# Ledger of designs, part 20: VHH binders against o67189

Target 1, 350 residues: o67189
Amino acid sequence: METTIFQFQKTFFTKPPKERVFVLHGEEQYLIRTFLSKLKEKYGENYTVLWGDEISEEEFYTALSETSIFGGSKEKAVVIYNFGDFLKKLGRKKKEKERLIKVLRNVKSNYVFIVYDAKLQKQELSSEPLKSVASFGGIVVANRLSKERIKQLVLKKFKEKGINVENDALEYLLQLTGYNLMELKLEVEKLIDYASEKKILTLDEVKRVAFSVSENVNVFEFVDLLLLKDYEKALKVLDSLISFGIHPLQIMKILSSYALKLYTLKRLEEKGEDLNKAMESVGIKNNFLKMKFKSYLKANSKEDLKNLILSLQRIDAFSKLYFQDTVQLLRDFLTSRLEREVVKNTSHGG
Short names: E, the ipSAE of ESMFold2; O, the ipSAE of OpenDDE; V2, 0.75 times the mean of E and O plus 0.25 times the DockQ between their complexes.

## First folded at step 5 (VHH; framework vhh_etentamig_d1)

Design q1 (at its last look DockQ between E and O 0.53; V2 from the best seeds 0.00; counts 0 for: pae E 3.3 > 2, grease 29.3 > 24.2, SAP .678 > .668)
Fold by ESMFold2, look of step 5:
Structure q1 (fold): chain B 350 residues (1-350), chain A 122 residues (1-122)
Amino acid sequence: as target 1 above (350 residues)
Amino acid sequence: EVQLLESGGGLVQPGGSLRLSCAASGFTFSSYDMSWVRQAPGKGPEWVSGISDSGGYTYYADSVKGRFTISRDNSKNTLYLQMNSLRAEDTAVYYCAKEDYDWDFSGYFDYRGQGTLVTVSS
């Protein structure tokens, strides 16, 4: 079965299909998030999330193989992120791949949703295990909505509230957000609240109220803001990344890698090493990246970088040892740094 | 203003065929999924078939699968339904519908045309 997520969502909650395993992928990740939110609402305590890069092979199979032996267990919805990382853990052995396919084919008690954060190409969908999933389960695609349809959705929302938005204000908002539905929904709701008494929105008002992280934001943009000590924007980008479904461990991995490279570069500079050659020795060969790393080195002392590395190590350790939420630990870290800067600025300015 | 103009209905014998057309205007046709919805006398509306905005995906109710074929021509802003092997239970007024939704993607159909009557009678 291949279908769009819009059609799938329309029918799944009224007359669920007999297939039990689905791959969700596509460019319009907001549609996938919306479907999963409704799924979570439907299943409540029976909604289970598995992270393929964190869970062991045995734990993964146990979660999928759970049965209703006592006659009282309810159907579950099992949502799997980072399935590609789980596949790497299995390796290239034919036996392990065949075992995975057999387990997925024989899911009877639950629904299983394998979630990708990108659109898969035809070649990827034709490779095992996804080829087999396509035959006994379903492939659900969330394609990008046209810019015109997104524009009309936004206009309709303002019209419902009786708000007249100037055309240049609307076009600015759409361009600012890159037609990103998640950002648009949030910003439109803010603009509606702002204009609740006036019932009109001008370009200048949208420019003052709207903030965008755009759909082109990625983990590297978060790392850039953090390393340049723009903690307020970094917090906003972090929230966007989490709502986009970026795994916290991916954020930690990239940030830690950058921090370690920068610390290494500081040490090489102290030894008199040529900076360009030092950057190439830690894998930074692209001229744009060299420019960015030079900016990071200017903004951060060796002590700053050491303290950052130690903070990241503590966040990672507390996440794993004490089961604390990695996202909240990152948020607390950034908030603490932002509050320190606020105190510094008020004492300096007063 | 959205306009949907259905045509091609009529009286046919069981086993016969009809091709319905829907001319669309007042919106960017190629940006919307489209559907056919029918309403038999004294009954509520029944979804019949749907097609994605590009035409790359088509969907059918079980009652018509294998007999009906939905298609679209985005260059002509036209939706089609080829109905073959017609049965008495296919008798209904057929409406084309622009699919719409709000931000939680709860869908609804905009079928403001008069529809086109299909009568299958021996």
Scores: ipSAE 0.308, ipTM 0.712, lowest interface PAE 3.3, mean pLDDT 83
Fold by OpenDDE, look of step 5:
Structure q1 (fold): chain B 350 residues (1-350), chain A 122 residues (1-122)
Amino acid sequence: as target 1 above (350 residues)
Amino acid sequence: EVQLLESGGGLVQPGGSLRLSCAASGFTFSSYDMSWVRQAPGKGPEWVSGISDSGGYTYYADSVKGRFTISRDNSKNTLYLQMNSLRAEDTAVYYCAKEDYDWDFSGYFDYRGQGTLVTVSS
């Protein structure tokens, strides 16, 4: 059985399913986290977390056992992270997989939630032990919400708090966050707190408050400077952001989103598409953002944008795969760009 | 303004079939999960079936599983319910319902239509 996280959440808390083992996966991890938070609240001390990369086989099976050493047959919710790592530990032995499947199949009282931090591929779901789990348990998918749905959710949240958000402000927020629910949650909450007294949120206010660490430090300022090829100032702002505790990955996400959109717009423009329509198609609807993006497009060639995207991908790869310092990589990137700019200016007479 | 307009109800004999339609307007239809709910005379509302926004996932109450099929055409902003092997107990007003979720993703029905009457009788 495969079901969406929305439907699963509804049924689980109202009419608990007969199945006991569930796989939670999807692109929208926020939904899974939200569900798990509710689960934890419901089960309290009977909420158990297992880490597949840390737990031994014996511990794993013990945790899934219906027999409580403490005599209380209380229903438990067992959440398993890094299950893939656990499977790797079990090796490729058929017997071990069979044992695992048997144990999972025999869960009768407890609920077991196997949580993946990404969307599983069909091939993964069709392989053992997940194939078997799908037969006697459930597969729960957290799909990404549509942009429109996300917009409505955010708008509703503001409304519930009695806050009137200007349309341009809302669109700006959505665009800057790339419709990432995790980021939106944080920023929306921040903005709600900010607007608690006046109950009005303007574009200017969102610009000042969103992704701001201080009155003088803003992630969007950094992105703006970078895209307008003011690398010297961008470096300064980057240092400030980092000093204030902004995570480099957040910066990278925003920058990547902008770069991809810009590249797409360049391509569409080359195909003869109307720029305004094209901008709207990539979610840029407010006049302020359109103006900014026009400026970015003017400042960057298609090749520039492609190179930027590639550079960002490299930075991401080096950070994740080789555990290099993301901040240093960004600095290096900016420094390199600055050097190139200086050389170009000198070669063309200033 | 959100509007849901059900159609297709009527009188049918036991074992017969009906197809209900719901025309939706006033919102981005393709962005919302939709459901059918029914209310029999003297009874409370009962959830019948649900379908995800994309139509990739369908859900059924046990009472109608195997007999009813929910579908949607997002290009037409229309929700459907194919009802086969109808029984007397299926007699009810059938409502098209728009699903929504709050900030913490607790689901509820925020809108429903006026309903269409389905009567199963010999």
Scores: ipSAE 0.340, ipTM 0.681, lowest interface PAE 1.2, mean pLDDT 87
ESMFold2 (binder alone), look of step 5: mean pLDDT 81; pTM 0.824

## First folded at step 6 (VHH; framework vhh_7nfr_2)

Design r1 (at its last look DockQ between E and O 0.48; V2 from the best seeds 0.00; counts 0 for: pae E 2.8 > 2, grease 25.1 > 24.2)
Fold by ESMFold2, look of step 6:
Structure r1 (fold): chain B 350 residues (1-350), chain A 122 residues (1-122)
Amino acid sequence: as target 1 above (350 residues)
Amino acid sequence: QVQLQESGGGLVQPGGSLRLSCAASGFTFSSYDMSWVRQAPGEGREWVSSISDSGGYTYYADSVKGRFTIARDNVKNTLYLLMDSLKSDDTAVYYCAKEDYDWDFSGSFDYWGQGTQVTVSS
C-alpha cells in the first residue's frame, strides 16, 4: 500500500487497513506529528515509543513481539523513531536483516509505525528492510502543502473569529514563519487571542506579537508550563513531545537556557537595572518573549530558579553517568514538584 | 467565491457508461484534493472517490473500484468521474466536493456542488 497521510488519516481512525506495519516519511513533518498525536490519544497507555539509537536489539524485538496466549493486552501502537540508527546497530549482516523483516511481517494484532524525519528517496524505499515493508505493509507520504493552501488555511482561521487581517500583515506572517505550519498554528492562535476585542490585525501588531520560531515550538510550550508551575499540564505536554519524536536533550537544553536567563535577570533586577534593557542583554528582544519572561519572573523566586538549575544539572548527570532514562527523570522531577505544590496548597487552605 | 458545477448525469441502462464533469472556480483548484460523493434517495451521503491535488494518488470506495475512474485536469480546473458497468445501485445524485483541512488536518468537505442526477433504469 502507498498512500498520502491525508487519506491515511481518514481511513485509519474509522476503518483501519489490514496492513500492520507502516513507514511514515515526507517533507511536511507537521502532518506526521499531528497524525501521531491522534494515535497517542487513541491508544493511551497502549502507545509505545521506541528510540532506535537507544534501545538494544533484544529489547526492540521484545517490544514488537505479540502478547502471550494468556495475556490480557489490547491492540497496541508501537512508534519507532531513529530506525536508521537501529539498522546501523544491526550492521550489514544478512541474517539480522532477514530476522528483522520476519518480525515485521509477522506483526498481526498490533500496529507498528516507522517514522522518518525526512522524505525518503526512491533508493531508500527500494532497499531492505523498507522494500519488504512496502510489500506487506504500507508507505505513507506527507507531501509539502502548497503556499496557497497554507495561506487559505491561515485566512480561514482569522475569518472564523471575525478578525480582519490587513493583507500586508498576512503576507508578513506567512513570510516570517516561512509557511511553516507548526509556527503558523502557534502564531495565529496567539494573534487571534491578541485581536479578540478589536477584530482587526495590522502589520505593526504582527511585527510586535509574532516571531519566527524554530522546530522547537512544542518544547517552548512545555517550558512555559513548567516555569508557570502548571506541572500537571507540563507532564501531559512532555508525553506529547516524546510521542512527536522530540529528543529529550533538546528539552533539557532549552529549559536550562531559560532557567539561566531568568536567574541572570533576577540578579540584574537586584542591582536596580532596567528590566527591558536587562532582557535585551540576555537576548530577549521580541515583545512577546519579554511578556512571557516577565510572567516567569513573577512566578519564580531567585531561589526557585537556583533550585531548578541544580535539578536540571542532576538530571543531566544521572542520564550520562548512571545511564538513566532522561524522559523518566524529567517525569519524576515534575511529579515531585506537583506533589509538593498539592501539599503546600492544602496546608494553606485551612 | 468557491463554485463547483457538475454535469454529465442522465439516464442509462444497466452496464452503461457515463462521464461526469465538475467545473471549479473561485479557488486555486490545483492546490486541493477533490472528491465525488453520492446520495441515493432516502440515504445518507456516500463517499465514492478522491484524487490528490496533483492527480498522483486516487482512491475508490470498494463498491465502485474497477468500474469508476477519477481524473482531474488542473489546466482546465475540471474534475471527472468516468463511470463504467453501471448498476441500479449506482442511482444517486453525484456531488463534486472540495476537501478542506483544519489545523489537526482531519479532513472534511467545505464546499459542494449542486449535484447531477445519475439514474440506472432497472
Scores: ipSAE 0.206, ipTM 0.588, lowest interface PAE 2.8, mean pLDDT 83
Fold by OpenDDE, look of step 6:
Structure r1 (fold): chain B 350 residues (1-350), chain A 122 residues (1-122)
Amino acid sequence: as target 1 above (350 residues)
Amino acid sequence: QVQLQESGGGLVQPGGSLRLSCAASGFTFSSYDMSWVRQAPGEGREWVSSISDSGGYTYYADSVKGRFTIARDNVKNTLYLLMDSLKSDDTAVYYCAKEDYDWDFSGSFDYWGQGTQVTVSS
């Protein structure tokens, strides 16, 4: 059985499925997480998580075979992460895969959810053991929602709270988050909290509150300063953001997105394309953002943007590969840029 | 304003076939999952079938599985239900319903058509 996460969620909590083993995969991980959250709430102590990269074969099979010998035992929900890694551990031996399939097929008392952090390819789904799982269990896919659907969800949420959001403000929020549901959820909640006494959210208010921990600490301020080459102030704001608990990866994500868009815009400009149209093509539709992006384009050459992108990629790589402190890497980057600017200014003033 | 208008219902003999249509307007049809729900006299509403926004996934109640086919044309903003091998138990008012999801992505129906009567009688 193949089904969408929406349908699956609906049926799972209303009419328990006969199948016991499910594969959850898709592009929209938020939906999977949301489902799992509900699952956890429902099962409480009977919610178990297994990590395929950490669990031994024996432990894995034990966890799945724990048939409530005692007739009264509550159904368990077993969630398995990194199942691919587990499969790698099992090796290429056909016998081991068969054993696994047998164990999964014999799950009767518990629900097993195999969770993938990405959309599985057809080849993966057609290979063992997933092929077999699809036959006696279910494949659940979390597809990306349309922009319109996401917009409506956000609007509905605000309305439920008695909050009216200006159209421009909403568009701004959607664009800034890139229609990412996880980010949207966080930001919407923040905005709802902010608007607790206000019935209308304006663009200005959203700008101030979105991706901020406080009115005075905003990730976009940092990005703005960096792109406008005010590295000294950027450093200060960075420190503030970190002190307030903003994760550096969030900063990097936004900065990378902006840098890539700007680089694309520079390329399009060089080709003689209309800048306004070009901006819209890269998802910049809000007038405020257009204005900001124009400023960024003026402040940065194509080479500057390329270098920025490369630097950000490097930071990301060093953080992931060498487990270096992302914040420190960002600081180093900014400091280096600042030093260069000071040298340039001293050489021309002189 | 969201509008759903069903058509194609009627009287049919057991074993016969019908095609229901639902014309949708007032929303981005291609962005929402759609469903058919039926209500027999004296009974509650029963879910019949659903189709995903893109049409890539279809779902059926056990009672109609293998006999009914749900389809959609996103260009025409139209939902279809092909009903084959109709039985007396299929007699009901059939409603087209727009699926809605809350922020927590729980599924519900937010809009319904007026319904079309399907009567299966010998």
Scores: ipSAE 0.253, ipTM 0.619, lowest interface PAE 2.0, mean pLDDT 86
ESMFold2 (binder alone), look of step 6: mean pLDDT 79; pTM 0.794

Design r2 (at its last look DockQ between E and O 0.23; V2 from the best seeds 0.00; counts 0 for: pae E 2.7 > 2, placed apart)
Fold by ESMFold2, look of step 6:
Structure r2 (fold): chain B 350 residues (1-350), chain A 122 residues (1-122)
Amino acid sequence: as target 1 above (350 residues)
Amino acid sequence: QVQLQESGGGLVQPGGSLRLSCAASGFTFSSYDMSWVRQAPGEGREWVSSISDSGGYTYYADSVKGRFTIARDNVKNTLYLLMDSLKSDDTAVYYCAKEDYDWDFSGTFDHWGQGTQVTVSS
């Protein structure tokens, strides 16, 4: 069977097909994530996740085996991530691949979902084991949705909350995000909160509030957390950014730019210059960003900013000259700052 | 109060055709995606077809693709299902259903009609 994720969702939760093994792939990863979230909600304790990079062959086959004699009789949903890594563990052995296909073909009481984080090409789908899965199971594709459908969804969400969005504001938001559903969901929810009392969204307001589509994960959230010294949350956001494919050198560029601007603003304040005018001189013109930079200046002394700049220069040098992993250097930096924070917060004992 | 009323069902020979209608009231029909769902005797409900609020996008279950056509008239607040090349396994009660909107475009149906019986006699 081959179907779209949209059609599959409508049938699976009402009258599921007779097939038991499915491959989920596609460009609209947001739809795959939401399907799996609903699957987890439905199956609860009977929802099992297998990580192909972490499990052994024995664990994999045990998880798929049909054992109903002494357990509950309830069907289970088995979700497999990183299946490609599991296939690497099988190696080039034809017999092990044939065993895998046989086990998958014979799943009868449970559902198995093989999840890919990208759209598979025809060549990939025509190779084993996926070729066989297409025969006895199903291939579910999450293709990119039409721009008109995405526009109507966004409009519906604003209308649901009684918010009147100017047409040019709506079009700007759609173009800014590149019609990306994950980014749109986040930005629309933020805009709804922003307009909850006023009930009107103008183009100027969307321009001030919405993030650039080039950074569909919040690099600026990471920078914000770091500059406000919430290093534990900053570490979590860093990991998220890397998992979404943000290049670590981009993170370093933005953080360094902010640190330099803040240091410059400290110097201008010392000279007695008006802070708002100083901010405009370094390119900080919108009111939201001015508010954020004022909070960064409050949280960081001139010495704090000097030390931050020196640390960033060292990370950059080790990354470029000694070929060290930039992500790990950033992680080590944040961990060191978190450890220093813990020591500073030690209670005085008698 | 949301109301959905199906009509146009009946007895038909294999290979025959039927046109189902669903009159909608109590909500802004043109703002919602709509679906047809069927239930054969002793079976659960099976999604058949969906249509977007504008009518610009249509979706079909594999079992009916190429034989059924979904349509809507947003002036008359009416949903249609044109059923051609009917088979005995199309015998079911057919319901129109109003979708609840969400970011994933998935069907959570919050309102259903009473249904109209379609019987395909061999």
Scores: ipSAE 0.159, ipTM 0.484, lowest interface PAE 2.7, mean pLDDT 82
Fold by OpenDDE, look of step 6:
Structure r2 (fold): chain B 350 residues (1-350), chain A 122 residues (1-122)
Amino acid sequence: as target 1 above (350 residues)
Amino acid sequence: QVQLQESGGGLVQPGGSLRLSCAASGFTFSSYDMSWVRQAPGEGREWVSSISDSGGYTYYADSVKGRFTIARDNVKNTLYLLMDSLKSDDTAVYYCAKEDYDWDFSGTFDHWGQGTQVTVSS
């Protein structure tokens, strides 16, 4: 059985499926997470998570075979992450895969959810053990939603709370989040909280509140300062953001996105393309953002942007590969830039 | 305003075929999943089939699987249901329904057509 996460969610909670083993995969991980959250709520203590990279073969089979010996035992939901890693551990032995398939096929009392953090390729789905799972279980796909659908979801949420959002404000929010549902959820919730006393959200309000922990601490302010080469203030704002619990990866994500867009725009500009059209082509449609991006383009050469991108990539790499503190790496980056500017100013003043 | 208008229903003999159509307007048709739901006399509404926004995925109730085919034309804003091998139990009013999702992504039907009567009788 192959189905979408939406259909699956609807049917699972209303009419439990006969199948017991499901593969959850797709491009839209938020939907999967949302489903799992609901699942957890439903099953409570009977919700079990297994990590394929950590669990032994024996533990894995035990977890799946725990048939309620006692006739009255509540159905369990078993969620398996990193299943690919588990498969790697099992090796290439055909016998091991067969055993796994047999175990999965014999799951009767529990629901098993194999969760992938990405969309599986056709080749993966056509290979064992997933091929077999598809035959006696279900493949659930979380596809990306259209921009329009996402927009409508956001609007609906605001409306339900009695909040009217200006069109420009909404577009701004959507663009800033890149239509990422997880980010949108967070930001929308913040905005709802902010608007508790207000029935209308303006563009200015969204700008102030979006990706901020407080009115005074905003990730976009940091990005703005950095791109405008005010490194001293950027450092201060960075520290504030971190102090307020903003994760450095969120900052990096936004900064990287902006840097890449700017670099693209610079290249297009060099080719003689209309800047306004170019901005729209990279998803910058909001007039305010256009204005900001124009400012960033003026402040940065193509080389500057390239260097920025490389630096950000380096920071990301060092953070992931060497487990270095991302915040410290960002600080170092900013400090280095600041030092360079000071040297330049001293050399020309003299 | 969202409008859904079903057509194509009628009287058919067992084993016969019908094609239902649903004309959609008032919303971006290609952005929403669509469904067919039927209601037999004295019974509640029963889900029949669904199709994803792009048409890439189709779903069927067990009762109609292998016999019915759901399709859509996003250019024409039209939903279709091809019904083959019709049975007496398929007698119902068939409704076109627009799927909507809440913020928590729970699927619901937010709009329905007026329905078209399908009667399967010898």
Scores: ipSAE 0.298, ipTM 0.639, lowest interface PAE 1.6, mean pLDDT 86
ESMFold2 (binder alone), look of step 6: mean pLDDT 80; pTM 0.805

Design r3 (at its last look DockQ between E and O 0.16; V2 from the best seeds 0.00; counts 0 for: pae E 2.7 > 2, unsure alone 64.4 < 65, placed apart)
Fold by OpenDDE, look of step 6:
Structure r3 (fold): chain B 350 residues (1-350), chain A 122 residues (1-122)
Amino acid sequence: as target 1 above (350 residues)
Amino acid sequence: QVQLQESGGGLVQPGGSLRLSCAASGFTFSSYDMSWVRQAPGEGREWVSSISDSGGRTYYADSVKGRFTIARDNVKNTLYLLMDSLKSDDTAVYYCAKEDYDWDFSGSFDYWGQGTQVTVSS
């Protein structure tokens, strides 16, 4: 069986399928996660997660073979992550793959969900063991939603709550989140909570609330300060953001995105392209954002932006490779920049 | 108002072919995935096929895979189902359905056509 996650969700929770083994993959991981969340809710204690990179072969087979010896045992949902890694562990031996396939085929009482964090290629789906799984189980695909669909989804949610969102505000939100459903969900929920007493959300309100923990602490404020080279204030805001529990990776993600866009814009500008068109080409369509980006471009040279990108990459690398504190790395970065500015100002004043 | 109107159903011999059409109006057709669902007498509704908004992706139930082809014309706001090698088991009312996602992305069809009867009989 090959079906969409949409169809699968509907069918699975209304009329459980006869098949017991499913492969979940696709471009839109949010949908898969959402499904799994619902699954977890449904099965509760009978929801089990296996990690293919951590689990031994023996443990894996045991987990799948646990047939409720006792006739009354509740169906279990077994979710398998990193299945590819597990396959690698099994090696290239045909016999091992056959064993795996046999085990999967014999799953009768439990549901098994093999989850991939990306869209599988045709070659992968046509190879064992997935080829076999497709024959006795199901392949579920989570397709990416169109921007328009996402927009409508967000609008619908607001409407359901009796909230009207200005068009500019909505566009701003969509652009800021990059149409990422996970981020959108979080931000929309925040906005709904914020608007509990208000029936209209304005652009200004969205700007204040989006990616903020409080009205006074906003990731975009930090990014704005950094890009405008107010490093002293940026440091203060960073500390506030961290104190309020904002994850540094979220900050890094937004900052990196902006830096890359700005660098691209600078390059396009150098080529003589119209800045407004260029901004739209990189996804900056909102007038407010255009204004901000223009300010950032004025404040930063191409070299500055390049250096910023390199610095951010370095921070990311050190955080991932050496497990350094991302927040501290950001602080160090800002402090270093601040020191440089002070030196420049003292050299010219003199 | 969203409207879906199916056509093209009829009586056909086993092994025969039919082409169903669904005319859509009242929404941006090109922005939504569309599906065919059928209901046989005494049975529940069964998903048959889906097509992505752009038409780039198609999905089929196992029961119709290799025999049915879903297509769409976004300029004409029309959904199609080409049914080849029809079997008696394909006898059903066929519905055109607009796919929609709730906020939790639970799958639902928010609009249905009136359906068109397909009867496969010798």
Scores: ipSAE 0.278, ipTM 0.656, lowest interface PAE 1.8, mean pLDDT 86
Fold by ESMFold2, look of step 6:
Structure r3 (fold): chain B 350 residues (1-350), chain A 122 residues (1-122)
Amino acid sequence: as target 1 above (350 residues)
Amino acid sequence: QVQLQESGGGLVQPGGSLRLSCAASGFTFSSYDMSWVRQAPGEGREWVSSISDSGGRTYYADSVKGRFTIARDNVKNTLYLLMDSLKSDDTAVYYCAKEDYDWDFSGSFDYWGQGTQVTVSS
């Protein structure tokens, strides 16, 4: 079976095909990621990720093994990244590829998704093991979406909420995000929230709301989750940022800037300063940003912000002085915060 | 349920014109944006054009802009594609599709018909 991710996604979650092994590839990686996110929601603990560059041959085959207990077994979704790296371990030996093909063909109770981070060439798809997968399973392609199609999606999302967006405002938003679907989803959701009552978006308003609080929208999501104390989700987003190649020092810069601004705002509030004026004095002029900073101020005491600033200073110092990995130090910080919240929730006093 | 039936394809010389039609039933046609999608031999499906539910906004792939015109008749529940200045690259099966309002684009190809063949050859 060969199909597009549009058609495949339409049917898989309602009336899935009988095939059990699929190759996902294409230029529009956002579509693959959204499909896998839905898959993860469906399968929960039965959703398994394998990294072809990290696992041994026997670990790979063990993870794909078919098991049943007397009385039933739950189907699983196995997602394989970096399959090309795994194939390099096998080399060009025909017997090893035949074993791999046999194992994949005999998957009967689970689903296996082989995920590529690029569009595969026709020669690659016609080579083993993918040629065989096309025969007993499926090849699913996520082709690049046209700029016009992306524009239509954005317009429809505003229309769903009854929001009229001016054409120059829309073009500005599309160019600002580079037609990137992940960034567009985030910015459109912010703009919908902003325009929920007035139902009109002008260019000036898009410039006001879409003004980045951080240099990167993905970093903004991490900072937002951290400052609202959603440490579990913040850890997941941090891992994504590092995978995207976001420099850890940039993350530290932006988080530190926010923490310092918030601490300054707390001091000005204690002195009786008008909050709107105080926010403008630290460079926060965007109405959406003002709304978000008000939320951060509600979630964090002055002591919380002081402790955050001190923790960030220690992470920076340890990275430089003791040659420790900035990412790991930040991960350890978040894990420690999450563990303390779990203990607090189970210890309610008395 | 949702039914879409394309017609109006055929064999035409380069530079020629065709009008494709898509008869829709089983849903409130006037409430949905509609699209044309094509599939050339050996290729995946390619989006061609879309039109808003009222017909007030139209969108075209760069490859067909200025040559194709999408239109709809919400009284007759019919979607049209007027194709002018046809090229050999336009040879494909053309499908109409009901659009959906999701970031995952799952509904963009939710329902589509059998398609109608357009062949541009001399």
Scores: ipSAE 0.125, ipTM 0.354, lowest interface PAE 2.7, mean pLDDT 80
ESMFold2 (binder alone), look of step 6: mean pLDDT 78; pTM 0.798

